# Ledger of designs, part 10: VH-VL binders against TSET complex member tstD (tstD)

Target 1, 154 residues: TSET complex member tstD (tstD), of Dictyostelium discoideum (Social amoeba) (c0hlf1)
Amino acid sequence: MINSLLITNNNGNIVFSKYYSNINDEKQSEYEKLLYQFTKDEWVNSKNEKHLVTEFSGYITVFTNVGDLMLFLCGSEEMDELALSDVFFPIIESLKDICKKKGVTEQNFIEQIPKFILYLDEIIQRGHLDQVQLESIQNYSSLKHDQPIKKDNV

## First folded at step 22 (VH-VL; from n3 with heavy chain T105S, light chain S34N)

Design a6
Fold by OpenDDE, last read:
Structure a6 (fold): chain C 154 residues (1-154), chain A 123 residues (1-123), chain B 107 residues (1-107)
Amino acid sequence: as target 1 above (154 residues)
Amino acid sequence: EVQLVESGGGLVKPGGSLRLSCAASGFTFSYAWMSWVRQAPGKGLEWVGRIRSKTDGGTTDYAAPVQGRFTISRDDSKNTLYLQMNSLKTEDTAVYYCTTARYYSRPYYFDHWGQGTLVTVSS
Amino acid sequence: DVQMTQSPSSLSASVGDRVTITCRASQSIYNYLNWYQQRPGKAPNLLIYYASSLQSGVPSRFSGSGSGTDFTLTISTLQPEDFATYYCQQSYSTPRTFGQGTKVEIK
């Protein structure tokens, strides 16, 4: 089971967060900041899209840089590195897909978050991996959304 | 552009009830976490509560002063946020703001605000 | 709950002045601190988020600093439109809490 997905900018500030467990804001905040501090030295100088793995707070966490963003995927105790990577891949592909026109930047991503949520819901259902192929994610997302995706105007 | 428009404010007696609405547009409302913040006349800002998106469980959190009396709900089909206020007290008198964030997750900040609607609780 | 305390509650300044407002949290909130500006009769506007990130469209004369428990909002050169009330707000925990506000008035 997936515990959380965090997307941050290069300063470690949360741009998007998804928690699949019921934890309060304080615990989330602590987790987010401690995770950043714990991993900062590894990803600050990392090559783009390099998958890094660490054990944080007893759980395996996979993280990578995509464009101007950092992605952190944390699994439950039964999740190993390979299992997390299987989930991480379609998430990264989805992020790239929704930002393909303007590139993966914080600003562009924010504008496409609704679409990202749709894709994410196809990838992870109830904390478990469901769809893996981008085409399938796109197709199912198109069929399920009830409202048109609106561009977020900042 | 993002627009939040509050309505439903007015004069009500202590112990009465009132329902506020917030009409949202310019963003995907159904994925947004929404919050209410109020401001008593001449006073500071006070967080009232929030409601998560359906995809994030749709659950609500409230400030202690309104817990058990106020209920936040949403109608995603109408892009509308609600605040049901029961057992109103004089200290509930305030301008009530609807707020959201530009990202569709936990609101780490409030970057969009409505103009507010005034609720006056007085005998 | 996390209590937020601003200082001062009010200050008088002139156009062109450097203005500094402080906010203290009752416990460490890392950088989960936001600053808002509210003009009379208007809704609050976000100025700074995550302690030091400038909101889009906000003039560069506004800046935020600090982490943990002590935070500062600085207006490098006060402009006429900056006379308003400013609030800090923590997003570290629920409930969200605001400082009591700092009113910046014309000297």
Scores: ipSAE 0.903, ipTM 0.951, lowest interface PAE 0.4, mean pLDDT 93
Fold by ESMFold2, last read:
Structure a6 (fold): chain C 154 residues (1-154), chain A 123 residues (1-123), chain B 107 residues (1-107)
Amino acid sequence: as target 1 above (154 residues)
Amino acid sequence: EVQLVESGGGLVKPGGSLRLSCAASGFTFSYAWMSWVRQAPGKGLEWVGRIRSKTDGGTTDYAAPVQGRFTISRDDSKNTLYLQMNSLKTEDTAVYYCTTARYYSRPYYFDHWGQGTLVTVSS
Amino acid sequence: DVQMTQSPSSLSASVGDRVTITCRASQSIYNYLNWYQQRPGKAPNLLIYYASSLQSGVPSRFSGSGSGTDFTLTISTLQPEDFATYYCQQSYSTPRTFGQGTKVEIK
């Protein structure tokens, strides 16, 4: 399950946010600014769209720089880095697609947010269905025999 | 580009009801979070409440003074935001503004406002 | 709820003056602080968001600063159109709350 997607500018200010978990505004605000504080010194290491990973409040977050924006995808407790990457990559490609002629900038992205939401909803719906199916397969396998512990079922 | 037009204000007795409308254009209304802010004559601004987009669950939040008396709703097919006000009190007398932001996320700021509609609650 | 306190409640100034308005939050709100201008009989207009970001179309004589609990709005060279009421507003938590306003009047 995906808990949230954040897109910020270089100052850590939110340009777009989507929360799938049921947390209040104060907790969202704290998460947003603490995440910025926690990761800002590593942003130089995300140049050229290198994906970085951190753990915050017990959840795994993958993040990267695209153009003049920073993207953060936070997963649930059972989500591992591989599962997050399967969702993160299409999100990044969608962002590039909607901004392609002018480049990925804060201003260009804001103008294209409605189109981005269409792509995002499709990607998240697909990711949710894939995760539910994967969890069902793993549960069935563990009931029949011992199986290796996998990150994607925790 | 973005246009918000409130209507439905008027004079009403204490204990009465009134429904405000906000007609929206120039943005994708169905993806937007919408809010109501009010201002009593000669007074400051007071947040009333908000409604999330359908894709974000469509739920509402209210300020304590109006909780249980006011209901925010939306009709995405008509690009219209509503405020149903019941059990009105004289302290509800205010200009009511609808507001939004074009970034289609929870409100970090309000960059578009309607011109407001006046509600007067008087015996 | 986060309480927002503006100072002063009103001030008188001349065209060309430097004007500073302050806003204090009852708890840290990081930089989730916005400034609005409201001319008499009109809806509020956004001036500054995220404490220091200038809204498109707002003159460069307006600037904002601060973080945490203490914030300022500065008008470097007051113009005739700047006589209005100014509000700070926090977006850190629900409910959103506004300062009580600062009326800037011509001397």
Scores: ipSAE 0.837, ipTM 0.916, lowest interface PAE 0.7, mean pLDDT 87
Fold by OpenDDE, fold request of step 23:
Structure a6 (fold): chain C 154 residues (1-154), chain A 123 residues (1-123), chain B 107 residues (1-107)
Amino acid sequence: as target 1 above (154 residues)
Amino acid sequence: EVQLVESGGGLVKPGGSLRLSCAASGFTFSYAWMSWVRQAPGKGLEWVGRIRSKTDGGTTDYAAPVQGRFTISRDDSKNTLYLQMNSLKTEDTAVYYCTTARYYSRPYYFDHWGQGTLVTVSS
Amino acid sequence: DVQMTQSPSSLSASVGDRVTITCRASQSIYNYLNWYQQRPGKAPNLLIYYASSLQSGVPSRFSGSGSGTDFTLTISTLQPEDFATYYCQQSYSTPRTFGQGTKVEIK
């Protein structure tokens, strides 16, 4: 089970957060700061790895850098690296897709977050994003709240 | 352009009720966490409460002084935030602001504010 | 709850002056600290978020610093439009809490 998706800038400040567990703000704040502090040194010393996997506070965490953003996907103890990566990679591709015109920057990402949420919800719900779903989202001109995109109506 | 417009303020007697509305535009309202902040005349800012987006559970949190008396709700189909105020007290007299953050998740800061609406509780 | 204490509650200054306002949290809040400006009869405006990040459109004469429990807002050269009330606010925990405010008045 996915516990959280965190996106930070290069200073470790949260740009986007999604929690799938019921924890209060104080615990979230502590987790966010400690996770970044824990992973920052690992990333610097990673020798140009594309992504890293670590365990922190009982969660398996896959994380990577895209542009000036850091992405963290945290899963429960029952999840393994492969399962988490199957979800993580489509999320990364979605981020790149929504920012393809202007590049992956904090400012550009913030402007595209509603579209990102559509990708994210689809990926988390299904565990993946197939080509048909991707095309549907790409061609969707009007965001319709938080409802899943229906293939028959797109 | 993001716009937040509060309405529904007015004069009410102690023990009375009032419902405030906040009309939102210029952003995807259904994904936004929304908050109320109030300011008594000549006093500082006080957080009242918040409501999460539906995708984040749609749950609410309240400040202790209004807990059990105030209710925050939303109608995403109308892009409107509400504050139902019951059992009003004189100390509830304040300008009430609707506010949100630009990043559509937990509000780490409030970068958009309405003009506010005045609620006066007096006998 | 996290308590926020600003200092001073009010100050008098002249155009061109350097102004410093401090905010202290009752416990460590890392950099979950924001600064707002409020002019008379207007809604608050965000100046600084995450202790030191300048909000878009805010003049560069405004700056924020600090982490943990002690924070500072600095106006390098006070302008006529800067006479207002300033508030710090923590986003570390719920409920959100504000400092009592600092009123910057004309000397």
Scores: ipSAE 0.895, ipTM 0.958, lowest interface PAE 0.4, mean pLDDT 92
Fold by ESMFold2, fold request of step 23:
Structure a6 (fold): chain C 154 residues (1-154), chain A 123 residues (1-123), chain B 107 residues (1-107)
Amino acid sequence: as target 1 above (154 residues)
Amino acid sequence: EVQLVESGGGLVKPGGSLRLSCAASGFTFSYAWMSWVRQAPGKGLEWVGRIRSKTDGGTTDYAAPVQGRFTISRDDSKNTLYLQMNSLKTEDTAVYYCTTARYYSRPYYFDHWGQGTLVTVSS
Amino acid sequence: DVQMTQSPSSLSASVGDRVTITCRASQSIYNYLNWYQQRPGKAPNLLIYYASSLQSGVPSRFSGSGSGTDFTLTISTLQPEDFATYYCQQSYSTPRTFGQGTKVEIK
C-alpha cells in the first residue's frame, strides 16, 4: 500500500502532493520538510533511471529527480523496497510521457496535473491489487522459512 | 483561465439558514480541493473550511466557530461548490469567498479567489 | 490552532519609501507562510507563497523572507497602487489562519 506521493521543485517546495493515509495537515507538513532536510544533499546523486531509497519514521521512501522536479513515493509499514519501486517506475514514466514535448519542468507539470492524476490513480489501484497478492504468498512462505528482504539503492 | 463566482448571499435573521454557491470553470473541478474564506465588515480574513476532491475522499474540515452549523458540499457534474449555513448568528455576517489552488492538492496557498458574496445576519 | 500576529496594524508611508510588515507564528511553521494583498472592496490577491516565492505577475518590488516563526513582507519602493491591506496566512496546519492584517496608507 502507498502512503503518499510528493513532487517538489528544486527548493523543496511542494508542487503536488497526494496522501493515501489519514494523517492531518500538521503531520503532512512535518513529513514534507523533514524529508527535504534528510534528502537534499543527496539530490546531486540522483539519475534519470536510478532511484535512491531512504527510511523515515519506519517507512520506506524512494525518491529521484526528473527534470526540474523531485519525486518521493512513500510506502506503508508493510511495503518492501522492491514492491515500492515497482509502483514508482510507472509513475516516473507517466510523468515523462505527459510532459514529453515541453520537458519536465515545474510550469509544464502544473499545466498537466489533471492528466497526471488520471494516470496516477490507475497506477496506484493496480499497485494495491498486486501488493495484496504478494502479501498472501509471502505469508505462506514465511511459515516455512525466513527470507530477509535486502535493502537496496535503486 | 480559472474563474470562481459566488452567489446566494443576502439578508437573513439570526437562527435562519442560507445556501451559498460557487460556480467554477477553467480547471478540472472534480480533482480540486475547494475552500471557503470569510471576512466580516472591517475585519480580517478567516478560514471557514474545505472539502477534498471526491478522488481524495470528499471529506471536510471546518473552523471551530462554524463546526456543526455549516456544511460544505460539491456537485462535480455542475462544477459547483456549496456552503449550507444553518443556525446563523450575527457574527457570521461577512463576505464569503470560495478559493482553490492550481496544483490540485491540499491548500498550501490560495492563488484563485472568487469576488465574494455578502451574507448579513441581522434582526 | 496556529496564531498569526502581524505588526504594525496600520502604517502611513510616502511613495518611494521602503515598507516592512512582520508576521509571527505561535509555533514553527517552517516556510508554509503566504502573503496576500487586498484592495478595498476587492478579493485578496496572492503576492508571496512559501515565505519568499513571488507569484506570477506580482511586481518585483515585493519580496518575502523568513522561516520558522518570524516572517517579513517588504515593499522596496512604495507605489501609489500599493495602498491596501496585507495579510499573512499559514498553511502548515488546519485550520488555516490569517494574521489580523496591516493597512498601508499612502501619505
Scores: ipSAE 0.828, ipTM 0.916, lowest interface PAE 0.7, mean pLDDT 87

Design a6
Fold by ESMFold2, look of step 22:
Structure a6 (fold): chain C 154 residues (1-154), chain A 123 residues (1-123), chain B 107 residues (1-107)
Amino acid sequence: as target 1 above (154 residues)
Amino acid sequence: EVQLVESGGGLVKPGGSLRLSCAASGFTFSYAWMSWVRQAPGKGLEWVGRIRSKTDGGTTDYAAPVQGRFTISRDDSKNTLYLQMNSLKTEDTAVYYCTTARYYSRPYYFDHWGQGTLVTVSS
Amino acid sequence: DVQMTQSPSSLSASVGDRVTITCRASQSIYNYLNWYQQRPGKAPNLLIYYASSLQSGVPSRFSGSGSGTDFTLTISTLQPEDFATYYCQQSYSTPRTFGQGTKVEIK
């Protein structure tokens, strides 16, 4: 499952946040500043959209620069880097699409947040369904390993 | 252009009730977190509470002095925020402001404010 | 709750003066500190967010600094429209809390 998405400017100040876990504002605030402090040195050499990964507070987080924004996607303990990247890449592409020719800037993104939320919710829901379907297939396969695995549409 | 317009203020006796409304336009109200802030005449600003967007759970948080007496709600089909004020006390006398921000996340700052509506609680 | 203490509570100044207002939090709030201006009879307006970021449309004579517990709002060259009350406000935790305000009056 996805715990959170953070989008910050280059100073580590929050431009957008979405928390899927149930933590209070104080814990969110601490997480936001400590994550930026922990990861900021990795950004000094980034010129392009390189996916970077860290383990922070026991969770895997993937992050990158896109334009003048920094994006952080934190997964639960159930998700590894590959699963997170499968969600992260579409999020990055959605961000680029909504910002188009004006470029990915803090001001341009803020005007487009409602559209971003629509795409984000679809991406997260799709990722959740894929994970549930994988777990069902693995459980079914373990119980009846000599039978073919059913494959979902899409 | 973001616009917030409060209404429903007036004179009420201690122990009474009053419902405030905040009409919103110029942003996607249903995705926004909305907050109430009040200011007693000649005094400073005091945060009253907030309500999350439905996509973020729709739950509320309140300042201690109003906990259990005030209820924040929203009607996304009407782009309207509400503050139900029960068991009113004289110390609830204030101008009540509706506030939000266009970044559609928990309130890190308040960049849009209504004009306020005055509530007077007096015998 | 995080308590916010402003100093001074009021000050008198002349047009052209440099004005400094301080705000202290009862615990570290990192940079989750905002400044608002309120002119008489008006709603508050955001000036500074995240301690030092200038809100769009706010004149560059306003600046903010600080982190942790100690924060400062500076007006480099006071203008007639700057006679108002200023509030700091923390967004580190719930409830959000404001300083008691600093009234800037004409000398």
Scores: ipSAE 0.838, ipTM 0.918, lowest interface PAE 0.6, mean pLDDT 87
Fold by OpenDDE, last read:
Structure a6 (fold): chain C 154 residues (1-154), chain A 123 residues (1-123), chain B 107 residues (1-107)
Amino acid sequence: as target 1 above (154 residues)
Amino acid sequence: EVQLVESGGGLVKPGGSLRLSCAASGFTFSYAWMSWVRQAPGKGLEWVGRIRSKTDGGTTDYAAPVQGRFTISRDDSKNTLYLQMNSLKTEDTAVYYCTTARYYSRPYYFDHWGQGTLVTVSS
Amino acid sequence: DVQMTQSPSSLSASVGDRVTITCRASQSIYNYLNWYQQRPGKAPNLLIYYASSLQSGVPSRFSGSGSGTDFTLTISTLQPEDFATYYCQQSYSTPRTFGQGTKVEIK
């Protein structure tokens, strides 16, 4: 089961977080900061969109940079690197797709977060992988939600 | 432009009930976590509670002083946040603000606020 | 609960002055600290988030620093529109808690 998806900026501050388990804010805050500190030395120097894997706080974590963002996907112990990668791939493809016009930056991503959430809900359902193909993600997202996505005016 | 407009404030007697509304626009409301913050006259800011998005479970959290008396709810089809206040006390007298965060996740900060609506609890 | 304590509760300053406000948390909150400005009769406005990130549209004369338990808001050159009450707020844990506020008054 997927535990969490975290997206940070270059300073390690959370831009987007999604938790699939019921943990309180304090535990989330601790996890976020400790994970950043634990992985900082590895991803600060890579910056080539390489997939990195580590075990942190009892979870397998796959993480990578896309544009000026860092993505962290955390799974339960029963999930191996391959299983997490299968989930991570459509998430990255979705992020790139929603930001394809202006590129993957913190600012551009923020404007597209509602669409990202729609896609993410198709990729991960109840903590499990569901849709993996971008076209399917797009189609099912369109069918499930009739409400218009409004652009966030910052 | 993001807009939050509170309504429903007024004068109520101790033990009475009141329902506040917050009309939201300018963003995708259904994916946003929403919060209430209040401010007693001449006093500081006090967090009242929050409600998660439906995709994040739609659950609520409350400050201890209002726990069991206040209920936060939302109607995503109407882009409206609610605060049902029961068993009101004089110390509940305050301007009530609805607020949200920039990011569609748990609110790490409150970057959008309504103008507030005044609730006065007096005998 | 995490308690937030601001210092001072009030201060008097003149236009052009450097103003410093401090906020202390009862425990480490890393950088989960925000600063708000509230003018009389108005709703609060976010100034700084994550202790040192400047909110869009906020003048550069505002800056935030600190981590762990001790934080500082600085106004490098006070302007007439800066006379207001300022609040720190932690987002580390629930419930969310605010400092008691610091009122910046005209000298």
Scores: ipSAE 0.895, ipTM 0.945, lowest interface PAE 0.4, mean pLDDT 93
Fold by ESMFold2, last read:
Structure a6 (fold): chain C 154 residues (1-154), chain A 123 residues (1-123), chain B 107 residues (1-107)
Amino acid sequence: as target 1 above (154 residues)
Amino acid sequence: EVQLVESGGGLVKPGGSLRLSCAASGFTFSYAWMSWVRQAPGKGLEWVGRIRSKTDGGTTDYAAPVQGRFTISRDDSKNTLYLQMNSLKTEDTAVYYCTTARYYSRPYYFDHWGQGTLVTVSS
Amino acid sequence: DVQMTQSPSSLSASVGDRVTITCRASQSIYNYLNWYQQRPGKAPNLLIYYASSLQSGVPSRFSGSGSGTDFTLTISTLQPEDFATYYCQQSYSTPRTFGQGTKVEIK
């Protein structure tokens, strides 16, 4: 599962945050500034989009710069880099799509945050529904071990 | 243009109740976190509490002096924030402000304020 | 809770003076500090966020500095319209807390 998405400017100041874990504001604030300090040498002053991964506080975090923004996606303890990237790349694409006319800048993104939230919720909701569907099929198969179970495909 | 308009203030006796409203426009209210801040006459600003957006869980946080007596709620279909104040005390006398920010995350700052509504708690 | 202490509680200054207001937090809040201006009878207005970022439409004579526990709001050339009360506010933790305010009076 996803613990958080952070979007910052070049100074590490939060432009947008979404936390899916239940941690208080003080811990969120500490995480935000420590993550910036831990990672800033990798992307500050970069002019090209760089896709990076690190382990921070025991969790895998993927991050990149897009325009003048920095994005950080932190996974839960059971997420690996590949699973996390499958969520991260659509998020990056959504950000580029909502800002494409004026470019990816802090001001343009702030004007488009409601649309970004709509895209973000669709990305997370679809992934969660697919996982629930798989568990339902597997649980049903376990209960009906006496009959062949055909796996549904789309 | 973001606009916040508080209403429902008035005179109430100690132990009484009031409900304040904040009508919002010019932003996507349902995605925003909303807050209440109060100011006793001639005194400084005091944070009262907040309510998360529905997409962030819709839960609330309160300052200690109002915990258990005040309830923040929202009606996203009416773009309206509410503050239900019960068991009012004279120390609750204040102008109450509705606040938000356009970034749609937990409050890092408050860039939009209403003009406030006065609540007077007096015997 | 994070306690915010402003200094001074009030001051008088002449038009054109450089005015400095300080704010101290009871613990490190990094740069999660904001400054508000409140004119008499009006709602507060955001001046500075994240310690040093100037809000849109705010005159460039206003600036903020500091991090950790000690913060400063500076008005480089005080104007008559700057008569107001100024508040610092931390957004590091819940509850949000404000300084007690600094009233700026023009001589």
Scores: ipSAE 0.837, ipTM 0.917, lowest interface PAE 0.6, mean pLDDT 86
Fold by OpenDDE, look of step 22:
Order: structure tokens, then C-alpha cells, then sequence
Structure a6 (fold): chain C 154 residues (1-154), chain A 123 residues (1-123), chain B 107 residues (1-107)
């Protein structure tokens, strides 16, 4: 089961977080900062979308750099690198898709977070992988949400 | 443009009940975590509670002073946040604000606020 | 609960002055600290998040620093519209808690 998806800027600040387990805010905050401290020296090695894998705090974690963002996908110990990669791939593709006009930057991503959430909801449901193909993700997200995606803070 | 508009405030006696509403627009409400923050006259800001999005379980958290008396709920079809206040006390007198964050997950900060609605609890 | 303590509770300053406000947390909150400005009769506005990140649209004369337990909000050159009450707020844990506020008044 997927535990969490974390997206940070280069300073390790959370730009986006999604938790699929029931943990309190304090535990989340500790986890986020400790995970950053644990992995920050490896971020250089995760450039060019290279997937790095580590185990931290009982979770297997796949993380990579896309643009100026760092992505962390955490799963239970029952998951392996391949299983997490299967989930990680459509997430990365979705991120690239929603940012395709301006590139994957923190600023551009923030503007597209509403759309990203829709995509993510199709990819992961209740902590499990659902949709994996970008076209399917796009189609289902469009069908489920007829409301215009509004850019916040624009 | 993100807009939050609170309503339902007024004068109520101790022990009474009141329901506040927050009409939201300009963002995808159903995916947003929403919070209430209040401010007693001439005093500071106090967090009241929050409600998660349905996709994040729709669960609520409350500050200790209002636990068991206040209930936060939402109607995503109406883009509306509610605060049901029961067993009101004089110390509940405050301007009540609804708030949200720019990203539709855990609210690490409150970047959008309504204008607030005044609740006065007095005998 | 995490308690937030601001200093000072109030200060008097003139246009053009450098103003510094401090906030202390009862325990480490890393950089999960935000600053808000509230003008009289208005709702609060976010100024700084994650201790040092400037909110979009906020003038660059505002800056934040600190980590762990001690934080600082600085206004490099006070402007007439900056006379207001400022609050720090932690987002490390639930419940969310605010400092008591710092009122910046005209000298």
C-alpha cells in the first residue's frame, strides 16, 4: 500500500503532500523533515529522473528529481522497488503533462496543483494503483470533474 | 479569484446554538482542506478546527476549547463549509474566519481568508 | 500543544524604520512557521510561510528567518500601510497555534 507522495522544492520544503495512511500532523512533520535529512545528500544522484530507492522509518521510498522538484513515493514494506516504480511512473508523467507548457518548476507546478490532484486521484485510489496510462488518467479526470480547473494565485 | 464569504453570525444567549456558513468560489472546493479560525474582540487569532477533503477521509480536528460543542462539516455540491456551534459560551464571542491553502492538501499555511462573521454570546 | 510566544507585544515605529519581531516556539517546529499581517478591521493576510518564503504579492521589504524554536520577521523599511498587528503561527502539529500578536503602531 502506498503511504504517501511528497513533492518538495530544492530546499526540502513541501510543495505538495498526500498521505494515504492515518497519521497525525506532528508525525507527518517529523517524517517529512527526517526524510529530507536522510536523503538530501543523495539528491544529486537523483537528477535526470533517476529513481533512487531507500528504506526509511519503515517505508520503502522511491525518490527522484524532476525539474526543480523532488518527488518521494513511500510505500509499505510489502512493496518493492518495481511496484513503487509502477506507481511512480504515471505520477511523473502527469507532472510533466500538466507542466508541459512552461516546464516543471515549483512556480509552474503550484499553478497546476488542482489539475495534478485530479490526475493523482485517478492514479492512486485508497492507497492502491488504479490508472497507469496518461491518456486514461486524462480522460477519466475530465469525465469525473466537469468543473473548470481554476488556477489559484494567478 | 479565490473567494470565501462567511455568514450566519449574530447575537445568541449562553447555551444557545448557531450555525455559520462559508461560501467558497474560485477554486476546486471538494479537494481543499478547510479551516475555521476565530478572533475575540481586541484579542489574537485562535484556531478552531479543520475538515479534510473527502478524498483525504473527510475527517475533522478541533481545538480543545470547542471539542464536543462545535462541528465542522461541508457540502461539496454547494461549495460550502459549515460550523455548527452548540452550547455556546461567552468566551466563544469572536469574529469567525474560514480559511484555506493554495494547495489542496494539508494546510501548511492559510493563504486565503474570508472577511469573517461576528458571533456574540451574551446574556 | 505547541505554544507560540511573540516579542514584543507592541512597538512604536516611524516610517522608514527597520522593524524586527520575534517568535518563539515551546518546542522545535523546524521551519513550519508562518507570519500573518492583520490591518484593523480586516482579515489576516499571509506574509511568510516556511519561516522564510515570501508569499506571492508581498513586498520584498518583508523577510523571515529562523528555524527550530526561534524565528524573526523583519520589515526593512516600514511603510505607512505596514502599521498593523502581526502574528506567527505554527503548522508543525495540531492544534494549530498562533502567537499573541505584535501591534506595530505609529510613533
Amino acid sequence: as target 1 above (154 residues)
Amino acid sequence: EVQLVESGGGLVKPGGSLRLSCAASGFTFSYAWMSWVRQAPGKGLEWVGRIRSKTDGGTTDYAAPVQGRFTISRDDSKNTLYLQMNSLKTEDTAVYYCTTARYYSRPYYFDHWGQGTLVTVSS
Amino acid sequence: DVQMTQSPSSLSASVGDRVTITCRASQSIYNYLNWYQQRPGKAPNLLIYYASSLQSGVPSRFSGSGSGTDFTLTISTLQPEDFATYYCQQSYSTPRTFGQGTKVEIK
Scores: ipSAE 0.883, ipTM 0.935, lowest interface PAE 0.5, mean pLDDT 93

